# VH-VL binders against q96il0, part 324

Target 1, 167 residues: q96il0
Amino acid sequence: APERGAERRDTAPSGVSRFCPPRKSCHDWIGPPDKYSNLRPVHFYIPENESPLEQKLRKLRQETQEWNQQFWANQNLTFSKEKEEFIHSRLKTKGLGLRTESGQKATLNAEEMADFYKEFLSKNFQKHMYYNRDWYKRNFAITFFMGKVALERIWNKLKQKQKKRSN
Key: E = the ipSAE of ESMFold2; O = the ipSAE of OpenDDE; V2 = 0.75 times the mean of E and O plus 0.25 times the DockQ between their complexes.

## First folded at step 12 (VH-VL)

Design L4 (framework fv_ebronucimab; at its last read DockQ between E and O 0.56; V2 from the best seeds 0.74)
Fold by ESMFold2-Fast, scan of step 14:
Structure L4 (fold): chain C 167 residues (1-167), chain A 120 residues (1-120), chain B 111 residues (1-111)
Amino acid sequence: as target 1 above (167 residues)
Amino acid sequence: EVQLVESGGGLVQPGRSLRLSCAASGFTFSSYGMNWVRQAPGKGLEWVSYISSSGGSTEYADSVQGRFTISRDNGKNSLYLQMNSLRAEDTALYFCAKDYEFGSWSFDYWGQGTMVTVSS
Amino acid sequence: QSELTQPRSVSGSPGQSVTISCTGTSSNIGAGYDVHWYQQHPGKAPKLLISDNSNRPSGVPDRFSGSKSGNTASLTISGLQAEDEADYYCQSYDSSLDAYVFGTGTDVTVL
């Protein structure tokens, strides 16, 4: 007996959602953004009669999510660290302290920060290129498996109707 | 060119520990799941353990569950197998193997293997 | 031991065809899990020969073909050549073990 469910957008068409999983979920759910990657994790529902094809798709999606979160968490931490090191180095060169009289972190102007952004992007160009390549390969595979799962479910539904029409 | 090079094998007494390493090159190591597969002398292949690309998910054969730990260091392009409470039946050539295409659950590249002999 | 059953050996003459079977159970091949095939020459690492029942990785000759039906997968080598003399292993996944499983292996001899 499957529970009644409604699509997420039909029941709560809001952009930001923060909630805990329900007692017995029959749907995927989305968590809050990760502190480091800024990506929202998806927790996947596992059907009782999961087929091998459905299992492969779910594990591929879960593994891709973990891979994606690790990449962006590491990238964001590296960016923040190197940005602070750059700012500290430039302020020290100017003979300035790390904080203003108001207690805020001392900052560089946009022209000075442009040098950091340019250097950071150049240094990470190849890394981001390989990430994009693998991200597209993974999404192609996920899309392919989603298609196979959809066909499997259509075929199973047709077989079920055949059984109902006869013995 | 993809290369996988195993190391750390040797002769150990039953009940002791050994740590295997696999150095990877020629592909984006952090993007692929990795496996350990062993082969006892003159015998067939036996899958030992799996680790996902991020290291967040691991799987083990029942014969090694609780004794072996698979891990990886994506910053060093390295895969590891910590083997504790070794038994005579763990004697085998241990291969490092890379996942093929995403979602395939097959292994396209293998190392040359490192020999682990468990005996007195 | 291996979870998938293969014949111990098969033999053929150059130019002939040989077929290797790989028989599983309802928890692996019979459940619908894909079957992969590896070739291992003496003293060498295995090489992926067929993935996902019938896919040939780049560089593998079209003489090698795979199929699957019910509980059994098959690897067929047509136009058998001397360099095909090797051990062949099938591999799948078993849901009851939650693990990858290999076949018992088949020694192919070219006479």
Scores: ipSAE 0.733, ipTM 0.899, lowest interface PAE 1.0, mean pLDDT 86
Fold by OpenDDE, fold request of step 13:
Structure L4 (fold): chain C 167 residues (1-167), chain A 120 residues (1-120), chain B 111 residues (1-111)
Amino acid sequence: as target 1 above (167 residues)
Amino acid sequence: EVQLVESGGGLVQPGRSLRLSCAASGFTFSSYGMNWVRQAPGKGLEWVSYISSSGGSTEYADSVQGRFTISRDNGKNSLYLQMNSLRAEDTALYFCAKDYEFGSWSFDYWGQGTMVTVSS
Amino acid sequence: QSELTQPRSVSGSPGQSVTISCTGTSSNIGAGYDVHWYQQHPGKAPKLLISDNSNRPSGVPDRFSGSKSGNTASLTISGLQAEDEADYYCQSYDSSLDAYVFGTGTDVTVL
């Protein structure tokens, strides 16, 4: 029995964007769109005196970003692959080659492609539902921590002002 | 119901390698960070390693840094711990632990653990 | 590894309240990192009791409460029951280690 080669599911390489922000930057940086996810990565600034709450927020944001990058990279890869397979299958069924007489890649009409999109969305509906659910949960958590950090910063500023007035 | 099932434990000699696995079910595995926590016989809990939901970030305790590698396969709902250069002090029950809610640095679900014994 | 310090054992009679302390340092609890609490029965996996100092996850009885002040966190068990006999561990994060840290553990005995 021929060893069915384990189809290496081409997981999109965890492409850590090679974008390196300037070392002396005190701000978050936005990198170019990732080639797989098409999402722009954010490089988060780490303050020298980062509070535990700020650190928690930063790590949550970073982890959420990574989660999003991975999800969309995989989705885009899957989409592209399935789209190509669909096109090839339909062309074959029509008795058409993969290339036109002019040497261009043969394409399907808008109606046929609409069928692909419907099928793809239907097939991935549950996956998208879970993604959306978790996306909201993550963003709510991030927003919550952003609020806490904001309050902490305000409080610290007020304390500093009080100390300056007392001296 | 959330379930975590560890496997791969056993008796090994010092300097050898072992790979632990954790099979996850009952939740969206790819959405949560995962951890390994160990407990030596009759001792307390010790955090060993963390991996982010995507697998893009990993963290290790100093005691295992450079020797252990945490990884995950979200398609298989599986967490792994490759343990190299094992030492007697690595003898412990190893738990797979799921991160609690997003932003909570706590663990809400634990497996029953797999026992690793390192002895000559 | 800088472990959080817990009393070795705490005992109480049924219906009484017991408190377990968890003392950290300026790099963990004292730095402002949250404390979490776990219950572990003999031969069982740990169970999360309290997250983020005082948050009680679903399914955890209201007799369990957590607090934090300065470099010390506390777990209070009100109305102690026989089933509460277990080991209890606090957990936090240590910035100097860049790692999660557990307490030394406390054995709670119901007399």
Scores: ipSAE 0.884, ipTM 0.960, lowest interface PAE 0.5, mean pLDDT 93
Fold by ESMFold2, fold request of step 21:
Structure L4 (fold): chain C 167 residues (1-167), chain A 120 residues (1-120), chain B 111 residues (1-111)
Amino acid sequence: as target 1 above (167 residues)
Amino acid sequence: EVQLVESGGGLVQPGRSLRLSCAASGFTFSSYGMNWVRQAPGKGLEWVSYISSSGGSTEYADSVQGRFTISRDNGKNSLYLQMNSLRAEDTALYFCAKDYEFGSWSFDYWGQGTMVTVSS
Amino acid sequence: QSELTQPRSVSGSPGQSVTISCTGTSSNIGAGYDVHWYQQHPGKAPKLLISDNSNRPSGVPDRFSGSKSGNTASLTISGLQAEDEADYYCQSYDSSLDAYVFGTGTDVTVL
């Protein structure tokens, strides 16, 4: 369940979402957790002589990260919204108000909340199946292009070694 | 069962605006990048704009940069093209096109197009 | 504006082979970007025939094949049929334009 993501989305300062790698860095960076998705973004380095294949891989990795962060941010919001709706509905059925007499949000007991978690998982099962299918498709594509890039770089190193011995 | 249906074309005067829509069905719209491609009458294909699956990245042909804005609503399975400051050279049939496979910079499904005519 | 050069027209008899060339520059095909091919019948939307130089998407007949060498790509239609009479476009990416680019188009006629 994405319980932690839902509770943390409003506690992260905007500065966490604005992390930027140094201008002179020659390496990818891993930033702090995103406010809404609770995932750590990668900030990619773009080399000056990027090959077409390296460009494809970088853009695929960037767009996959964006896609993944959007899914979990939306899932966390859906979880929070459906949890509140479930609690309000069950409180109404029991004849109870939304607030205690002290003004705090009313809650349900652990057994009642377990019913919510079961219902949420069942209701959202197919959405997660489509996400997993597309995650596997994206991961396969990324792995395929990583292999292609690795082979390209090995070939370029072998060409450089042969050129130096020839000269 | 993949379908892409464009709408919003029409006859407009130069300098005016139009908004094109593309309704998508039969695939997970939010997983794929989308494109607009146009074809002037009797002419070839010209790529117009791209938007990534999340909407976080956009690209435009130089001929439309600053005048057109691509957007998407993944909740409605819809792609849009806001076309401002229209010129006669923008007259074309506008197609909505889906990215093929992840990492392939090709387009596997196209709509039938919506006609935009810019004339006085 | 199109950056990729194709012949205006090619023709062949039923059952024979035709080949359509697509020639680019050092900023697109010559830089190593892949080439894709589309078929367009009159009044219809383009259909993807070949992706990534030589890959046939599901549902595309075996008689369509693609290749790339240097800054030139080729689409070959073997066993030409009457239904293959259409316009054909190649497409690639151009790094100097930061844009997708299409070929000038080729009208295939079945005699």
Scores: ipSAE 0.732, ipTM 0.899, lowest interface PAE 0.9, mean pLDDT 86
ESMFold2, look of step 12: ipSAE 0.718; ipTM 0.888
ESMFold2 (binder alone), look of step 12: mean pLDDT 92; pTM 0.936
OpenDDE, look of step 12: ipSAE 0.863; ipTM 0.953
ESMFold2, fold request of step 13: ipSAE 0.725, 0.724, 0.713; ipTM 0.894, 0.894, 0.892
ESMFold2 (binder alone), fold request of step 13: mean pLDDT 92, 92, 92; pTM 0.935, 0.936, 0.935
OpenDDE, fold request of step 13: ipSAE 0.884, 0.884; ipTM 0.960, 0.960
ESMFold2, fold request of step 21: ipSAE 0.730, 0.731; ipTM 0.892, 0.898
ESMFold2 (binder alone), fold request of step 21: mean pLDDT 92, 92, 92; pTM 0.937, 0.936, 0.937
OpenDDE, fold request of step 21: ipSAE 0.882, 0.882, 0.882; ipTM 0.959, 0.959, 0.959
ESMFold2, last read: ipSAE 0.721, 0.713, 0.725; ipTM 0.893, 0.890, 0.892
ESMFold2 (binder alone), last read: mean pLDDT 92, 92, 92; pTM 0.937, 0.937, 0.937
OpenDDE, last read: ipSAE 0.883, 0.881, 0.879; ipTM 0.959, 0.958, 0.958

Design L5 (framework fv_ebronucimab; at its last look DockQ between E and O 0.44; V2 from the best seeds 0.67)
Fold by OpenDDE, look of step 12:
Structure L5 (fold): chain C 167 residues (1-167), chain A 120 residues (1-120), chain B 111 residues (1-111)
Amino acid sequence: as target 1 above (167 residues)
Amino acid sequence: EVQLVESGGGLVQPGRSLRLSCAASGFTFTSYGMNWVRQAPGKGLEWVSYISSSGGSTEYADSVQGRFTISRDNGKNSLYLQMNSLRAEDTALYFCAKDFEYGSWSFDYWGQGTMVTVSS
Amino acid sequence: QSELTQPRSVSGSPGQSVTISCTGTSSNIGAGYDVHWYQQHPGKAPKLLISDNSNRPSGVPDRFSGSKSGNTASLTISGLQAEDEADYYCQSYDSSLDAYVFGTGTDVTVL
């Protein structure tokens, strides 16, 4: 029995967007859409005197972004693959070729594709539910830390003003 | 119930390689960062490596930097630690540890550990 | 490796309160990083007791409390029980190492 070659699951290369913001930038930068996820990556600025809370916030934002990028990259790949398989299967069942007489890629009608979308959504419903739950939890945490960082900054400004008045 | 089960430990000679595995269950594995923490016999805890939930970010202790590689397979709910160029000082019980809640840099669940012994 | 400094051992009688200190540096606890505490019984995996200086995870008794001041964190065990006999470790983050750091560990004995 020929050893079925382990299909190298093409894990979407963790394409670290090669977009490097200018070194002197004091702001977050938004890169072009990723080719797999179609999400725009954000390059987070790291201040010279980053507080522990700011660092936690930044790392959480970065991790959340990476998580989101990976999820959608994988989802898009899965979707594309399954869509293609569905189209091929249906065309074959109809006795149609993969290409039209004009040489164009044969497509299914909107009704047939609606069946695919319904099946795909049903199949991936649980995955999307977990994604949404995690997305909300992450964003809640991010928002919470944003609030903490804002309060910390206000407090530090007040302390500095008091020190200037005492001198 | 959250379970983490380490495997792959054993006796190896210095300079050799070993790969540890951790099988995770009872939680959404793809949602959390994972860590390796080790404990030498009769010693304290030492953090070894971290990998983000997506696997896009990794961190290492200086003691293992360049020798160890942390990875994960989210489809298999598995965490791995490739250990190369092993040294006697790498002898320890290796724990797989799950990150706690987001923004808390702590570990809420631990495996029972797998023993790695590096000896000539 | 810059370990957080803990007392080697602490002892107390049943019902007493004991406190374990965890002393860091300006690059970890003193920098404002949070401290976490773990309990480890002999031959067992560590268990998270306190997260983020004073937060108790679900299932942790209220007799365990954490605090932080300056470069020192403290774990207090009130109403010491026989089952509290274990090793205790503090944990934080060190910016100079860009790594998580553990304390040296404290052996708690119930007399």
Scores: ipSAE 0.858, ipTM 0.952, lowest interface PAE 0.5, mean pLDDT 92
Fold by ESMFold2, look of step 12:
Structure L5 (fold): chain C 167 residues (1-167), chain A 120 residues (1-120), chain B 111 residues (1-111)
Amino acid sequence: as target 1 above (167 residues)
Amino acid sequence: EVQLVESGGGLVQPGRSLRLSCAASGFTFTSYGMNWVRQAPGKGLEWVSYISSSGGSTEYADSVQGRFTISRDNGKNSLYLQMNSLRAEDTALYFCAKDFEYGSWSFDYWGQGTMVTVSS
Amino acid sequence: QSELTQPRSVSGSPGQSVTISCTGTSSNIGAGYDVHWYQQHPGKAPKLLISDNSNRPSGVPDRFSGSKSGNTASLTISGLQAEDEADYYCQSYDSSLDAYVFGTGTDVTVL
């Protein structure tokens, strides 16, 4: 299996991963929420005797996590940018400044902000529909490969019993 | 309806650089990993590089490691190959190729390729 | 070494069956990695013919079939037709190289 020394990771508390060198840990790690995506990343362990199917499953899980993290990081940034643009546009239309007399950013009331949320959801409907379809396809594939790995392990156990009986 | 169109090939001298592009259409580009595969004149296929659907993971053949950089712009549905320090052995028709299915390490759609010739 | 071995050429008459072998090593096919097959007509891009040893993608005729055993995969073309005249490549993954690897290619001639 390939080494993953250059991957971005959440730094674990001191001590825990050092007991499983050179891989930092003998188990998958779940880190804190990523600053941009708000999703908890998984840091995958690569076992020494990983089979081809196990490798495919691990790489599929890794790629799916990267895809998911990138989607939500981009959506969160787009949401924040479009929210500010919406507020700015509505304040300009009302003839109001971008800041109050106290110097704080002017904002809109909850009913006005509801228009933004509706508009954002409507504008992004197609993008989220493609995301949901792909999310389900990826998770079905992951589940399928998990099943294949489980069957492979059962077959290996049966082959070991067949070999033992024949001797 | 799936189309992959490579461009940017040409004749260059050894040691120079070239940037290949691949324009994708007819599928959700952001959902799939992409590859570059090359074929020297009269020779077989050689995998060159891979990039994941998000662009977060890349892999390279040993023959191009450190000289070539794969990238993608998911906003433009485009794949790129930056080729530095070109050598005569890099002379080939370069294809971009789409990953087939999740977890299958095969390529279902290929462009027609762009020719790169490295010669003095 | 980094290549999967295929016969340089095979020939057959229309209606006959031909088989193309693809022999790997213990770091690729022999390790259990799947084998994929591509068809390439002269001057054209490769086309995926068989994925995951035996799966036919949509639009591939059922006269194409694939199998794998040990270090060797096989592509069989039953009922050979004139349009099957092309180059054929196998492909797998090699864990020692951490890379995709292609076969040397087989030129199929229809007599």
Scores: ipSAE 0.642, ipTM 0.861, lowest interface PAE 1.6, mean pLDDT 86
ESMFold2 (binder alone), look of step 12: mean pLDDT 92; pTM 0.936

Design L6 (framework fv_ebronucimab; at its last look DockQ between E and O 0.37; V2 from the best seeds 0.66)
Fold by ESMFold2, look of step 12:
Structure L6 (fold): chain C 167 residues (1-167), chain A 120 residues (1-120), chain B 111 residues (1-111)
Amino acid sequence: as target 1 above (167 residues)
Amino acid sequence: EVQLVESGGGLVQPGRSLRLSCAASGFTFNSYGMNWVRQAPGKGLEWVSYISSSGGSTEYADSVQGRFTISRDNGKNSLYLQMNSLRAEDTALYFCAKDFEYGSWSFDYWGQGTMVTVSS
Amino acid sequence: QSELTQPRSVSGSPGQSVTISCTGTSSNIGAGYDVHWYQQHPGKAPKLLISDNSNRPSGVPDRFSGSKSGNTASLTISGLQAEDEADYYCQSYDSSLDAYVFGTGTDVTVL
């Protein structure tokens, strides 16, 4: 019998990907890189007789993937915006135009760009610290539930083997 | 200190709409799923809706499906509930609630609620 | 809609032990979904007391304990105190409704 509760929680998030795995697949699938986060989404398989613990693990893995993709999509966007703002500000201070004589975008040398990278990392340090903490919490929980699911499956097989011997 | 503050409740006529807000602080809002739970006067708790930490997944109780829309703005640490086609049965104190721990499916922090009254 | 069944009220004197039952069906507690417990004082928001059947979150006194067996979960308050006077709700997940479900609530009175 199909698990209705698991299906409710599996609605695809907006902006993830247009990739659709084959409908007959009984395995997880890895899709192409997301346009904004550059991460590859996993498309999770739902077994027909999914246990409550298996459902919890799958939902947690999917939610963690969505969380991670959104964080990096936002950081990539912020990085790109602040990088262009920094370059334009430094070019303006130096009295230089936005384009070179040949029409290419004017840019800064490696030493000047190093200032941007240091400023960006410093400005975003606390945000990344909280991300790392929550990343560890999520992956620790996922590993914990993976272990519990594995033990549940082993225990169920041992029950079946013991039941057969007692018959 | 974790705080959740609901707003946007009030007295409305049946068939009208309201938008509830929940301002969150004291935790990494974008790391946790959020819920709306309601309590009719003198009655028990009823789960209304869920939204995942990224906003990519939503779920609704059958009683509100198609009428209510949960959303979040992680840039503003805010949770929302758009309530359309309100009915007398929707009269309740509406709480926003934070998921406890990853995989727990329980709610550790609740706001004090905002009252929605649907009456002619 | 299905609700988890709780007694309407329980009472006890200070120092007594009281137990609140939470009875579900084969689509929720009986299917193996965890049970959580909340305390709600009058006019206040609910507070998580017990998660995942028996886990006590930080700040919850040792006198609160939970258990689950079959279709039934139990919350036990050992050494009842005046501040324990409140409403108590259990909560689980129901696979037939695809929804979180709460119990009917229990009013605990300290005599």
Scores: ipSAE 0.662, ipTM 0.870, lowest interface PAE 1.5, mean pLDDT 86
Fold by OpenDDE, look of step 12:
Structure L6 (fold): chain C 167 residues (1-167), chain A 120 residues (1-120), chain B 111 residues (1-111)
Amino acid sequence: as target 1 above (167 residues)
Amino acid sequence: EVQLVESGGGLVQPGRSLRLSCAASGFTFNSYGMNWVRQAPGKGLEWVSYISSSGGSTEYADSVQGRFTISRDNGKNSLYLQMNSLRAEDTALYFCAKDFEYGSWSFDYWGQGTMVTVSS
Amino acid sequence: QSELTQPRSVSGSPGQSVTISCTGTSSNIGAGYDVHWYQQHPGKAPKLLISDNSNRPSGVPDRFSGSKSGNTASLTISGLQAEDEADYYCQSYDSSLDAYVFGTGTDVTVL
């Protein structure tokens, strides 16, 4: 029995966007859309005197971004693959070739594709529900930490003003 | 119920390699960062490595940097630790540990550990 | 490796209150990083007791409390019980190492 070659599941390369912001930038930078996820990556600025709370916020934002990038990259790949398989299967069932007489890629009509979309959404419903739940939890946490960081910054400014008045 | 089950431990000679595995269940594995923490016999806890929920970010303790590689397969709910160039000092019980809530930087669930013994 | 410093052992009678200290440096606790506490019984995996200095996860009794001041964190066990006999570890993050760090551990004995 020929050893069925382990199909290397093409894990979407963790495409670290090679976009390098200018070294002297004091701001977050937004890169071009990723080719797999279609999401624009953000390069987060790291201040020289980053507080532990700011660091936590930054790392959480980075992790959340990576999580989003991976989810959508994989989802898009799965979608594209399943869509292609669906089209091929339907064309075959119809006795049609993969290419039209004009050499164009044969496509299905909107009604047939609607069936695919419905099936795909139904099949992935639970996955999307978990994604949405996690997305909300992450964003809630990020927002919470943003609030904490804002308060910390206000407090530090007040302390500095008091110290200047005492000298 | 959250369960983490480590495997792959054993007796190895110095300079050899070993791969640990951790099977996760009872939670959404791809939503949380995962860690390896080790405990030498009769000693305290030592953090070894971290991997983000997506696997896009990894961190290592200086003691294992360049020798160990943490990875995960979210489709299999599995965490791995590839250990190369093993040393006697790497002898420990290795725990798989789940990150707690986002931003906490603590570990809420631990496996029972797998024992790695490095001896000549 | 820069470990957080804990007393080697702490003992108390049933019903008493005991406190375990965890002393860090300017690069970890003193820098403002949060401290977490774990309980480990012999031959068992660690259990999270306190997160983020004073937060108790679900299922942790209220007799466990955490605090932090300056470069020192403290775990207080009030109403000490026989089942509290275990090793206790503090944990934080160290910016100089860019790593999580554990305390040296404290053996709590119930007399």
Scores: ipSAE 0.861, ipTM 0.953, lowest interface PAE 0.5, mean pLDDT 92
ESMFold2 (binder alone), look of step 12: mean pLDDT 92; pTM 0.937

